# VH-VL binders against f1miw6, part 25

Target 1, 251 residues: f1miw6
Amino acid sequence: MPHFAKPLLRNIITRNLFNSIKKKQCLQYLQTLRTLQYDGFTTVYFGETDIPESLVTGEDFSDGYYMPTPTWCVVHAGGSQGWVPWKYRMFLRDELCIKQEDNLFFEFCDVVKKAYGKCAIVVKERRRQDATRPKEGKETEAQAHVPSVVNLTSVTCCPEVAKSYGHKLLTLPSPYNYLNPLDSAWSSLKWFIINNRKEFCLQSVDGVYSYQYILFSDLISKGIERINLSKWRTITTKVRRWENYYLGKLS
Below, E stands for the ipSAE of ESMFold2; O stands for the ipSAE of OpenDDE; V2 stands for 0.75 times the mean of E and O plus 0.25 times the DockQ between their complexes.

## First folded at step 8 (VH-VL; framework fv_traxivitug)

Design m4 (at its last look DockQ between E and O 0.01; V2 from the best seeds 0.00; counts 0 for: pae O 7.7 > 2, placed apart)
Fold by ESMFold2, look of step 8:
Order: C-alpha cells, then structure tokens, then sequence
Structure m4 (fold): chain C 251 residues (1-251), chain A 122 residues (1-122), chain B 107 residues (1-107)
C-alpha cells in the first residue's frame, strides 16, 4: 500500500551537518578529489584509530577511575583496491610514553607510489583545527608559501613529502567524517575484536576464560585481514554515492 | 557478566513526568554509546534516543524531541531518560541498549536490558 | 526519514530455509543489522554490518544486502527460531530506524 508524504532517503541528511563555511570546504574537497581522480590519481585513505585495552580484554572499568586505561593506536590506509600493501603500525599510548613518528609518512608515500603510482592521499582534519581558524585563499599568514602540516596524533603528514613522490595530500573536513571509508573499516575491526577476542586467548584451565592471555597482534591482524577487497569495494562504493549526493546538493 | 538493568517504569497520567534509569555492569561503560529503544504493546521496535560516550552528543526521534532528555553518569555506570509531557502514545516497554561506534553512525545494538514498562493512562 | 519495509509474517517448516526481507531505497548503501525477539524478551542481535554474526549466533543465520533489499537467511530452521525479526539502519540525520518486524512461524 502506498504512503503519502513519506520521508525521502535524500532528506535523511540533516541541515545540522551543513553550514555555509563547512559546505564550501566540503565542496572544495570533493571537487579537488574528482579532479585528481580524472587525472589518474589513485585515492588512498590514510588514518588512525584508537583501541582501548578494555575493549580487547572486556574487563569492567571500575578501578581505572584513578588512571586511564592503556590505549593502542593503529595506523593504516586503504581504498577501493583494499588495504595498501604496507604493514600497519601499532603504538601504545600510555601516559608516560607518548610519541609521534615522523618517518612513517615518508615510508608510506614510497610504498603507495610503488604500488599504485601517483595517489590522492586523504587524511581527516582534526576537530581542533576546524574550531579555531577558518582558511581562505592559498596563503593567509605572515610568511608567504609556508605549507600546512597535517598532524594525526601518531603521525606527521607533510604535503611536501607527498608532493616529492608525485602524490597530493587532501584533508577531509571534520564534520563530514562519514565520507571516510577508513572509519567504516575501523568500526568493522572493533566489532570483530568484540566478537572474537575469546577465540584468540589461551584456553584457561577449568573453562574459565582469561583475558590475560589475549594476543593483541594476532587479533588485530586477523581483524584487518577480514576486511577484504570485497568489503573495501562495498565501503568505497557507499562513500562514492554519498559524495555524488553532496556534489549535487551543494552545487 | 555483561548486564543492563532498567528501572523506573510505572503508570503515569498524561502530561506527567518520569525518569528511567539503566544500570550497566560487566563492561567498560564509557567505551560505548548508549541508547533507548521502546516497544508499544504488540508493536515493533522504535529507536528513541542515543548519547555519545562522553555525553557531548545526543540525538532523539522526532516524536520525543523537546520532551525527553537522555543523559549518562560514567562514574556510576548509569544511563537515564527524563520523560516530560508524557502522552498515551509513549506507552511502551523501554529498553536500554549499548552500541559500539567511534563516530555515532552505522551502529548496531549488541546488548539489551530486559526493559521497563511505562504506561501513560488516565 | 527512511522507511524499512518487512513482510508481516513468514511461515517455514523445520529444516527448511526462511528468508526475511527488508526493503528500503538504496538500503545497499547502508549497514543493515538484524535482531531476533521472542515474546516477552529483549531483542538479540543476530547479524550486524549486513552479513557478520555476533559471538554465540549459529552459522545458519546469515545476511546479505544489495540494491534496495537486505535479506536475513535462516537455514535449517528450528522450532526455537520462531520469533519476530527486525532489520535496522542508521540514516544520516542521526536517526536509527527499525523495520516493522517479521513474525517467523515454524510449523
């Protein structure tokens, strides 16, 4: 039976996600991305996610009230060709051992150049940058032609390093994070962890499941492998349809 | 043992107010978005509201927006739903549920409480 | 907002396969999740992200999602599978949407 005045799928995107400045930033990003794709750049999404150890152990966090639980950071990249053929990185983010790896982005650019040729490397914008200073034009600060560096919490992404390999570094504007297929991949990994952590522990005596024996590396590696090429193509196809919707709506 | 236990459901008059609680145990509460889903007697499931891990983002179905307020206390592993200006159509079993997402979208609800019945009738 | 259409009921004999559909405009672009609910009980997640199973859900539960239709498939149906089944998505307006539910009856 037909229904009158039903909401359309096109209308499920709320106006709360669109404001004048952020609409312009999103449109500029999408237009640049499409131009690079037509010019033969392979799109790769480079980023990180945090995996708290409590997610892996399943422990109830009650005593950690005085100290934060340890968190692992995973850095990887992927796109419509699957995960890039590059060994992902894991870092432990305890309070006393915070570091940012500067050489990692250089190695990444070399690997994707060899694998795909020239790439459009997409990195999410950090919310701190969006909250403090709007940018217009190619240069808005005192020193002319000083390129901006895009920092993830674990990685420094330098546009000049990308350019030296023939790549182009793009920043995805903060409020449009769902245009990043890597976020969907991260969510799939974390759901895999929740549902499979018991299978990657040593079996405890007397049937008691012990989280003390969980092998983080094997669990993460298996979870990443489960996000195969077919899943990556589904994820990126979905993102591309949302991108086309935004290009039509914002134009 | 992972558990969600709702409380506070009772009979109230139309126009009245009620506060529901959900106590969580057996998992790290602050890792998860929390959600209220309701089910009128003999009817299907309807999402009501959800709240981000740190409480900074809240979302509501249109029919309750402005009348209901979702909140959480991570120190007490507790989720709440303040329900104001109650209507007969709010009569339902209210479930709390957890979801894992870093980003607030495309999530499922993997653990549910048994629900608490709210009846709005004169 | 999104509307998810499910058949009101499906009847299936023990040992046969039940297929429960969830229709929506371009639902293949969404992650679809499926819940089982028995009378007087809380829902249980049986499939998430179109085709993945939570821990403890038998392999005979499977899912697919393409175009305008997502499908929950229950192979080798048992009497204990008699329940209501709901599909669920997220739309970009931050709303979570459930289908109307399908009652599976095992004869």
Amino acid sequence: as target 1 above (251 residues)
Amino acid sequence: QVQLVESGGTLVQPGGSLRLSCAASGFTFSNYWMTWVRQAPGKGLEWVANIKQDGSETYYVDSVRGRFTISRDNAKNSLFLQMNSLRPEDTAVYFCARSFTDYGYESAFDIWGQGTLVTVSS
Amino acid sequence: QSVLTQPPSVSVAPGKTARITCGGDNIGDKSVHWYQQKPGQAPILVVYDDSDRPSGIPERFSGSNSGNTATLTISRVEAGDEADYYCQVWDSSSDYVFGGGTKVTVL
Scores: ipSAE 0.443, ipTM 0.736, lowest interface PAE 3.1, mean pLDDT 79
Fold by OpenDDE, look of step 8:
Structure m4 (fold): chain C 251 residues (1-251), chain A 122 residues (1-122), chain B 107 residues (1-107)
Amino acid sequence: as target 1 above (251 residues)
Amino acid sequence: QVQLVESGGTLVQPGGSLRLSCAASGFTFSNYWMTWVRQAPGKGLEWVANIKQDGSETYYVDSVRGRFTISRDNAKNSLFLQMNSLRPEDTAVYFCARSFTDYGYESAFDIWGQGTLVTVSS
Amino acid sequence: QSVLTQPPSVSVAPGKTARITCGGDNIGDKSVHWYQQKPGQAPILVVYDDSDRPSGIPERFSGSNSGNTATLTISRVEAGDEADYYCQVWDSSSDYVFGGGTKVTVL
């Protein structure tokens, strides 16, 4: 009996399973990943998560006034080895502060090279909002279009840069984001924020679920630190099971 | 060619000490978890110890804990097993093996050496 | 400690299918690996992660894992398949665990 993926994960998987192209991409991703792992590449997942200020402050905007709260973007990396020994980065997602730190990926590649040697760096596929236009283009042979550049919201990940450090950049297809253990880590972080934000508040207004003067940096740091190696192992083990499932199903 | 070669196995008396070595070639040794597995004569396989890529983590089967020490020298592509306070029940062929993946857990061992025989006898 | 149970021996005729079982509590939730060992030789990984095959291993070797039983299947058995076969898992409490091994005899 195939391991009953929790019904929730099954439902997510079933809806996206209808895209044959995405299935093929997933298989290719997984095969490549396994090959690289066999070849001695250390797998690291590099990514970002958005942390709305409302998540931190506890402000429930459910009453219809969607005040866009500032959103913080946290960039970090992890894998079976835990968090990469690299300092996470935090950016404010406002139109004015999207400083694409072009050098951040270079720094990251250097750090992981030093820490792990050659790495398979896994990033999420960016949802191209604009791909509405069906370019009629030619059945060119599905050469694994290694995207020339994978742009995270805050960081540009270039395969050539990765290669220059002896790494391989892999793109995880968007329907299979649950194969990224970093998402589970981010979920844990967000959970930590929600449950512990009070402890990081300098001033709490009694009766108002809004916390003011939050030590945000400390909150994030502590949240990240709590995702220890044991937790990472659990997360990555789960992901591996899913990977194996898909390799078996899609092969 | 990817290869592991064990050495150091010999006859020792109970209570004695022995150091096993495993030389790796044909792959980036520093990228892999490494392990020792032993097999007593006519018996099955028993995991003994494993070590992380950077040596920061080591794990042992309970029967050897406190007596055996796994270590590695990545610069020399070498794995070691220091065995102290040897017992007759430690008599076995000792294999070094490479973990298949970088996970260090739930990994298979994809490359094995030919093994080296350790005999503990009075 | 996770104990993996294997039958001590399996006999199979040439060209037939051999099935080697590995029993363990909730083994289906673990990744099971299989090794072939011939007399006087080192073990060889033949199946990993329940059903995956290393490069160079024939397609005749397949694995499955469900519930409390993992199974190594060797189809179209050849004389060269005569060996001891070991299942292996990792457990958070006991680290790496091998089954007792199964001797496959080709009749």
Scores: ipSAE 0.014, ipTM 0.502, lowest interface PAE 7.7, mean pLDDT 84
ESMFold2 (binder alone), look of step 8: mean pLDDT 91; pTM 0.939

Design m5 (at its last look DockQ between E and O 0.39; V2 from the best seeds 0.00; counts 0 for: pae E 8.8 > 2)
Fold by ESMFold2, look of step 8:
Structure m5 (fold): chain C 251 residues (1-251), chain A 122 residues (1-122), chain B 107 residues (1-107)
Amino acid sequence: as target 1 above (251 residues)
Amino acid sequence: QVQLVESGGTLVQPGGSLRLSCAASGFTFSDYWMTWVRQAPGKGLEWVANIKQDGSETYYVDSVRGRFTISRDNAKNSLFLQMNSLRPEDTAVYFCARSFYDWGYEGAFDIWGQGTLVTVSS
Amino acid sequence: QSVLTQPPSVSVAPGKTARITCGGDNIGSKSVHWYQQKPGQAPILVVYDDSDRPSGIPERFSGSNSGNTATLTISRVEAGDEADYYCQVWDSSSDYVFGGGTKVTVL
């Protein structure tokens, strides 16, 4: 019996099973999304991005003082209708323990209900949990990985809350992040920050982030406004082309 | 000041290998996708390879796939291009360029180095 | 298969307007970027995301993108604008695609 053939065949089978699971998840997501769109649900992409201080200042902190650099988390939502008509939220990451992050999803569901009626709310699948040590049967564990609730770093998104407002919460499978137009919007915002940040870089001697926060908030606000309805329609059109491609390829 | 400085370009024989380096300074290197773009003498620009901020994703133009390897060392603010099985068609000025998008597919190249010349001939 | 088509050259008198086109199938749904390159120098970004300018690029550089054509417009052309100009997009094959370049000659 050729021992080379047996290990290779088992590896091929397990890899094909893992790929099949991820392809099935993507196909189920796309089919559900299309059904909800046909049924009159407005699609809204809800998510967050991190803006490190180094991106805002443009300074290189690699020179080795041991102070952690602050990171801002921005939470917003949008779709083919543009940004949701709601003030985006900003959080300082190292103050997470004092923020009421769970309440935000309730407020969001109410706002989009009033603005659009019933919505298909799309949130990215969270990154795989980082255990300190890998578990045995890593490929088999991937088959059972299905979260019952969706968590962003700063916000908990509960399907029952969405349902109570007449919405449907959808999770975008991780390998297919190209199907999230909000990520393209985040990239455009970060590009705007890079090109405009020198106009907003001021510091004070005491209270070092109160004044910088005010200028930073204005920079973010201008960057968000620059991603207008026409830009959103361009972004969502690109995503729809990828969706159609994957629907054809995976079915 | 934001700078990209390429090095390692020289004359090599066909079938040879060469490693290009790009030293970055004046910005947080790990926040950006990095890119190699080449230009044959008297010709237009051609994208060669691209690498994600954490190095986890790499992309190549078809003509270099399997021969070239892009890599980065974020601790040393350095980008690399390992070029194997070099052909006369690879003769070009190689530019290091910075791009920024989460996906890296729609980014512009906002900062460029001055380039390093690679000549592949007998 | 994506190809960006640019005219090989454009001639313009000083003080007049130069228009450089970049043709591509449904390019209006893509983000188009433009680069200026002078002989023996690296390219510089002059327009990004169809119509935006990086810091330090004068307002007389502008861009538009609709349908199958993106256009870089240089108003009140100066002798220093004489250069090669390239358009660039992302292709759906995960490539960054450049146009063939347009040589702008200031008469």
Scores: ipSAE 0.011, ipTM 0.538, lowest interface PAE 8.8, mean pLDDT 78
Fold by OpenDDE, look of step 8:
Structure m5 (fold): chain C 251 residues (1-251), chain A 122 residues (1-122), chain B 107 residues (1-107)
Amino acid sequence: as target 1 above (251 residues)
Amino acid sequence: QVQLVESGGTLVQPGGSLRLSCAASGFTFSDYWMTWVRQAPGKGLEWVANIKQDGSETYYVDSVRGRFTISRDNAKNSLFLQMNSLRPEDTAVYFCARSFYDWGYEGAFDIWGQGTLVTVSS
Amino acid sequence: QSVLTQPPSVSVAPGKTARITCGGDNIGSKSVHWYQQKPGQAPILVVYDDSDRPSGIPERFSGSNSGNTATLTISRVEAGDEADYYCQVWDSSSDYVFGGGTKVTVL
């Protein structure tokens, strides 16, 4: 019986296991990762997660009026060593404010170099939403063009920048996103937000007006802090087991 | 106050059908996975089924697969368990529980209802 | 199927420490959760993710998980701690699995 992966991953694994190209990409990723690890590179997962305001406020928009609430993007990194000793960044995804901080990835690369030395920096493959146009017939040999630049929504990750600091940038294929332990961290953070947001809510009664506000920065900080080294070790160990499984199955 | 209230438990004959309901209050119901857990008289806890926030994913214990259906109505803050082809071994107190995934995909149940008794007997 | 094994009963004197074990193959690689259930009541989550406590649960309740054994520790046991305790894990092959439960009696 195919050992069905974690329930949330079952559907993803079953659908993607049949794509030969994606399997090859996964194998290549895993082989490269292992090689780098043997060569003394520290694996660091770098990524972002979206936190809609509704998650923070608890507003139930069940009445069908999806008012687009502002969405916050949190950027951070971690691995078997826990959170990278780098302050997480938070951005408001507003059509107007996506100032891609061009220097954020430089700063990150410098910090991890100082902390760990040479690193294998793992980022998720961005699902190109736009590829739904069936470009017609030319069977161009999909040379796995390692995208020269991996654009996160808020951060541009450049392989050349990583290289300049002695790092290697790796892209995790999209069907295998569950091999990124950072996703567990984000899930934990979101859980924390949902369950603790009331504790971070302050009510102010001015003589004329009453309002409630959430200590959002504190909420995020505490949510991140609760994800300790022990938790990181647990999830990275689990991910490693999956990696080993695929290396054995796909080799 | 955060609360779950089960209803619908009754006496039913073998082969019969029953629909359980769980009413949620005091929290944003749509933000959570929801779960049914049952406990036979004098026995331990057994997971039965769970459902994703948007209802797009459902999972079942093998013993109830094909007979039970978990569903939810987020607009009504309600969880349901449709039970068909009931057997004597399905006799239990059925609890609805709020599920959470604090770390990874390993979930726990942080809020429970008081349960509703289902008795399957001839 | 991952089977979680608990002792059927544990007796403890008031003020002493109760330890409830949950055995399973490589359980240390899983997140273990613990529930308290009093007679005629719903279960209450007392420890989650091996060692974390929900809000409102006393510090007397603690958890550990290593190797093949998870342990719920109740320090300074009170009469009100008399209950059934269940360990629980998630497994890819078995989904949610509960232990058989341990009855804690306060002597």
Scores: ipSAE 0.027, ipTM 0.609, lowest interface PAE 3.7, mean pLDDT 84
ESMFold2 (binder alone), look of step 8: mean pLDDT 90; pTM 0.934

## First folded at step 9 (VH-VL; framework fv_traxivitug)

Design n1 (at its last look DockQ between E and O 0.15; V2 from the best seeds 0.00; counts 0 for: pae E 5.8 > 2, placed apart)
Fold by OpenDDE, look of step 9:
Structure n1 (fold): chain C 251 residues (1-251), chain A 122 residues (1-122), chain B 107 residues (1-107)
Amino acid sequence: as target 1 above (251 residues)
Amino acid sequence: QVQLVESGGTLVQPGGSLRLSCAASGFTFSNYWMTWVRQAPGKGLEWVANIKQDGSETYYVDSVRGRFTISRDNAKNSLFLQMNSLRPEDTAVYFCARSFSDYGYEGAFDIWGQGTLVTVSS
Amino acid sequence: QSVLTQPPSVSVAPGKTARITCGGDNIGSKSVHWYQQKPGQAPILVVYDDSDRPSGIPERFSGSNSGNTATLTISRVEAGDEADYYCQVWDYSSHYVFGGGTKVTVL
């Protein structure tokens, strides 16, 4: 009978330890962010969202023919100042086509430097699928492992590149992704797409066939533009409230 | 037309089991979080469970945790709620709803089914 | 668990403005969504993300969220607006929470 209690206890301990580590990471993130803000860094959230083509077209694949639709990746940045005055990028999420544009992060860093000066650039932590095995190793001090590189699907974010422009790259811990206002912006964009896609449709008749075209670029552009400065301020204010809550709770 | 249709609601005895189904049509089912919400007779709305697009994440209200299991079959555009160890307090209309959130938080439910009635009574 | 408090009922004359409040601790830090439910029907999303409206929802429906109170405002109330209204949020415990609901009666 005693043998069954050990794995359960181990699992509970592991979960509790994991939760404790994540809480500590969150606190460190928040403290660092606040320090940088006090030091005059402008907080900018840099990230991407996936837009399945089926979301845009509204196609119903209920007839069992699951045709994988292409997925578009939109990359942009924003914060309390609204969208960064940088042209958003769109990439087709195809393993073959995602040319990591090595220069995109450089371009971004230069633009934000010119626009805002020194920036705290916040990116989401990519869930490494493989990290499920707790390596039994050493309680190494949860030094905020600033990952040497944060890879987005289409963009590589390098802390050293950010630093060369006078910026600081921060990684938001994955359990606290709701502290990223960019997610709210992406949600708003997707809502806009779903609700307004018909207005961006063109119909063409070629003989017996009727074609419907979606002005995809225009749809995305208009959706992004709809998220104005007022909306960004609202979203970032909400996030700030959550940040304050956690700073108080975890300190 | 975008539609959700619930089925499987019936009379069941306390301690019994029931499986609810929700059939989705008119949209790409696999792109959305899906949710169960219930409403007891003459009462308000209560969130029950939600499930991520790929089924890798599931969340439950505390009162049903360990008893209910939410699952989905994206190939069949179907959402399920397996309910075990049913209690009289589980008596409610159960609604299937589409969650409009890519991230599983702060989302609204933009599409609802008409609901299916589950009655747990001796 | 976050508790959302709504008044049980609101009465309003036709053509007037109804205001339905949803109280909660720090609710202003959350996105509030509002649903309309008529008897024997499924809920309908009428306001999302505090103040945004789904397609097909009249401009008469508006929302605000500040401090500890979110408000659904229905201007120029019509007989067809008689329904139960529910506010909803997501909380930090990964739960969705609904308010108790408010019955709006058009007099």
Scores: ipSAE 0.358, ipTM 0.761, lowest interface PAE 2.0, mean pLDDT 87
Fold by ESMFold2, look of step 9:
Structure n1 (fold): chain C 251 residues (1-251), chain A 122 residues (1-122), chain B 107 residues (1-107)
Amino acid sequence: as target 1 above (251 residues)
Amino acid sequence: QVQLVESGGTLVQPGGSLRLSCAASGFTFSNYWMTWVRQAPGKGLEWVANIKQDGSETYYVDSVRGRFTISRDNAKNSLFLQMNSLRPEDTAVYFCARSFSDYGYEGAFDIWGQGTLVTVSS
Amino acid sequence: QSVLTQPPSVSVAPGKTARITCGGDNIGSKSVHWYQQKPGQAPILVVYDDSDRPSGIPERFSGSNSGNTATLTISRVEAGDEADYYCQVWDYSSHYVFGGGTKVTVL
């Protein structure tokens, strides 16, 4: 019956239009990035990831209680030169987290300026699945650019702050997350946690009872350290091959 | 001990329906994407479907889209595959597997169940 | 859609090295995972992310990935390594793809 054809046709048309818009955004991003690289900007990827405590402890939550598990947010940056020589930050995600670290992006911009000079700072576009519907746009033409703040959940990334240090802030379009080598670094960190957390456990015995402590800061610190320059070069080489593929396909 | 145990595989006639279950234990189920992979007798592995940690995203191989539904119950550490309009080419051992992937695009399958056999034949 | 090409079989003498290839267009830009499967058993992960080993996998299993070819290398092959081996990637347009499998026979 026409029910199969009708919804399938609508999905195909909508999907094609969405993909065309996002492909144009990706091409614009890549062209801008290549221009900045040609002009001597060092590319630096700045971002965050969530690490639930249950991933670190390995604890089983199959007891039937429906309790939120605590999570930590890790903020760091890197690129083909390895991790930025900047102390990563960790924040506990409170249920009432309303504070963003505005000063942190100022500090970051200063550090990368001193380390690399002018940088193209790439931040991943925020995922929109939990966002409300996009506001309907007016058909009024306005060519005046309006600077927008790119917010991570823990950090405010202001384009004017980046500009004041001679940097350029770029937003990576969300459907193209595989063009972000920091995501691959985060995955490597989490696999390190899964495979090495036993080595960071201390046991304490009080009579009959045995207690385990996890050196969480040391585990994360070691995991970050293990993602060395060689690993970063492998990750960024893979991303650059994807970038070249898209530049050839979309241009 | 980390374990995945599938159940529900049996003989079914073409056009019939069947529901597979996978019980997980020994790890925090909600931290992982869950996956169904099948293997026809004497053939290679074929990915069937996967589901995000919170159940909000599901993906299917083209040959089963619209006929199969993957779901999970994190409170019961259980993964499910509802199979409708079964065809002879759906005959396979069905494995459940876990993967860690924050972004849904690079995960390996590090723990597998033993599989459950589904046979579709008249 | 991605297609992963593996040789159907590889024969190797005990103590020697087996090399199993996985061919794919631009596979060097993807993370490649490798699985071992013995008859009547579930697959087990032996290499992930091109060259990393999960806990409990011997160092004699190693991997590499560049250009259009990923390779699983099994050094000092033992009789217990006789199995089918599958490569696997994620393809951004078509989801998870397995190679056709390579039967490793230990003579």
Scores: ipSAE 0.287, ipTM 0.676, lowest interface PAE 4.9, mean pLDDT 80
ESMFold2 (binder alone), look of step 9: mean pLDDT 91; pTM 0.936
ESMFold2, look of step 11: ipSAE 0.207; ipTM 0.643
ESMFold2 (binder alone), look of step 11: mean pLDDT 91; pTM 0.933
OpenDDE, look of step 11: ipSAE 0.019; ipTM 0.545

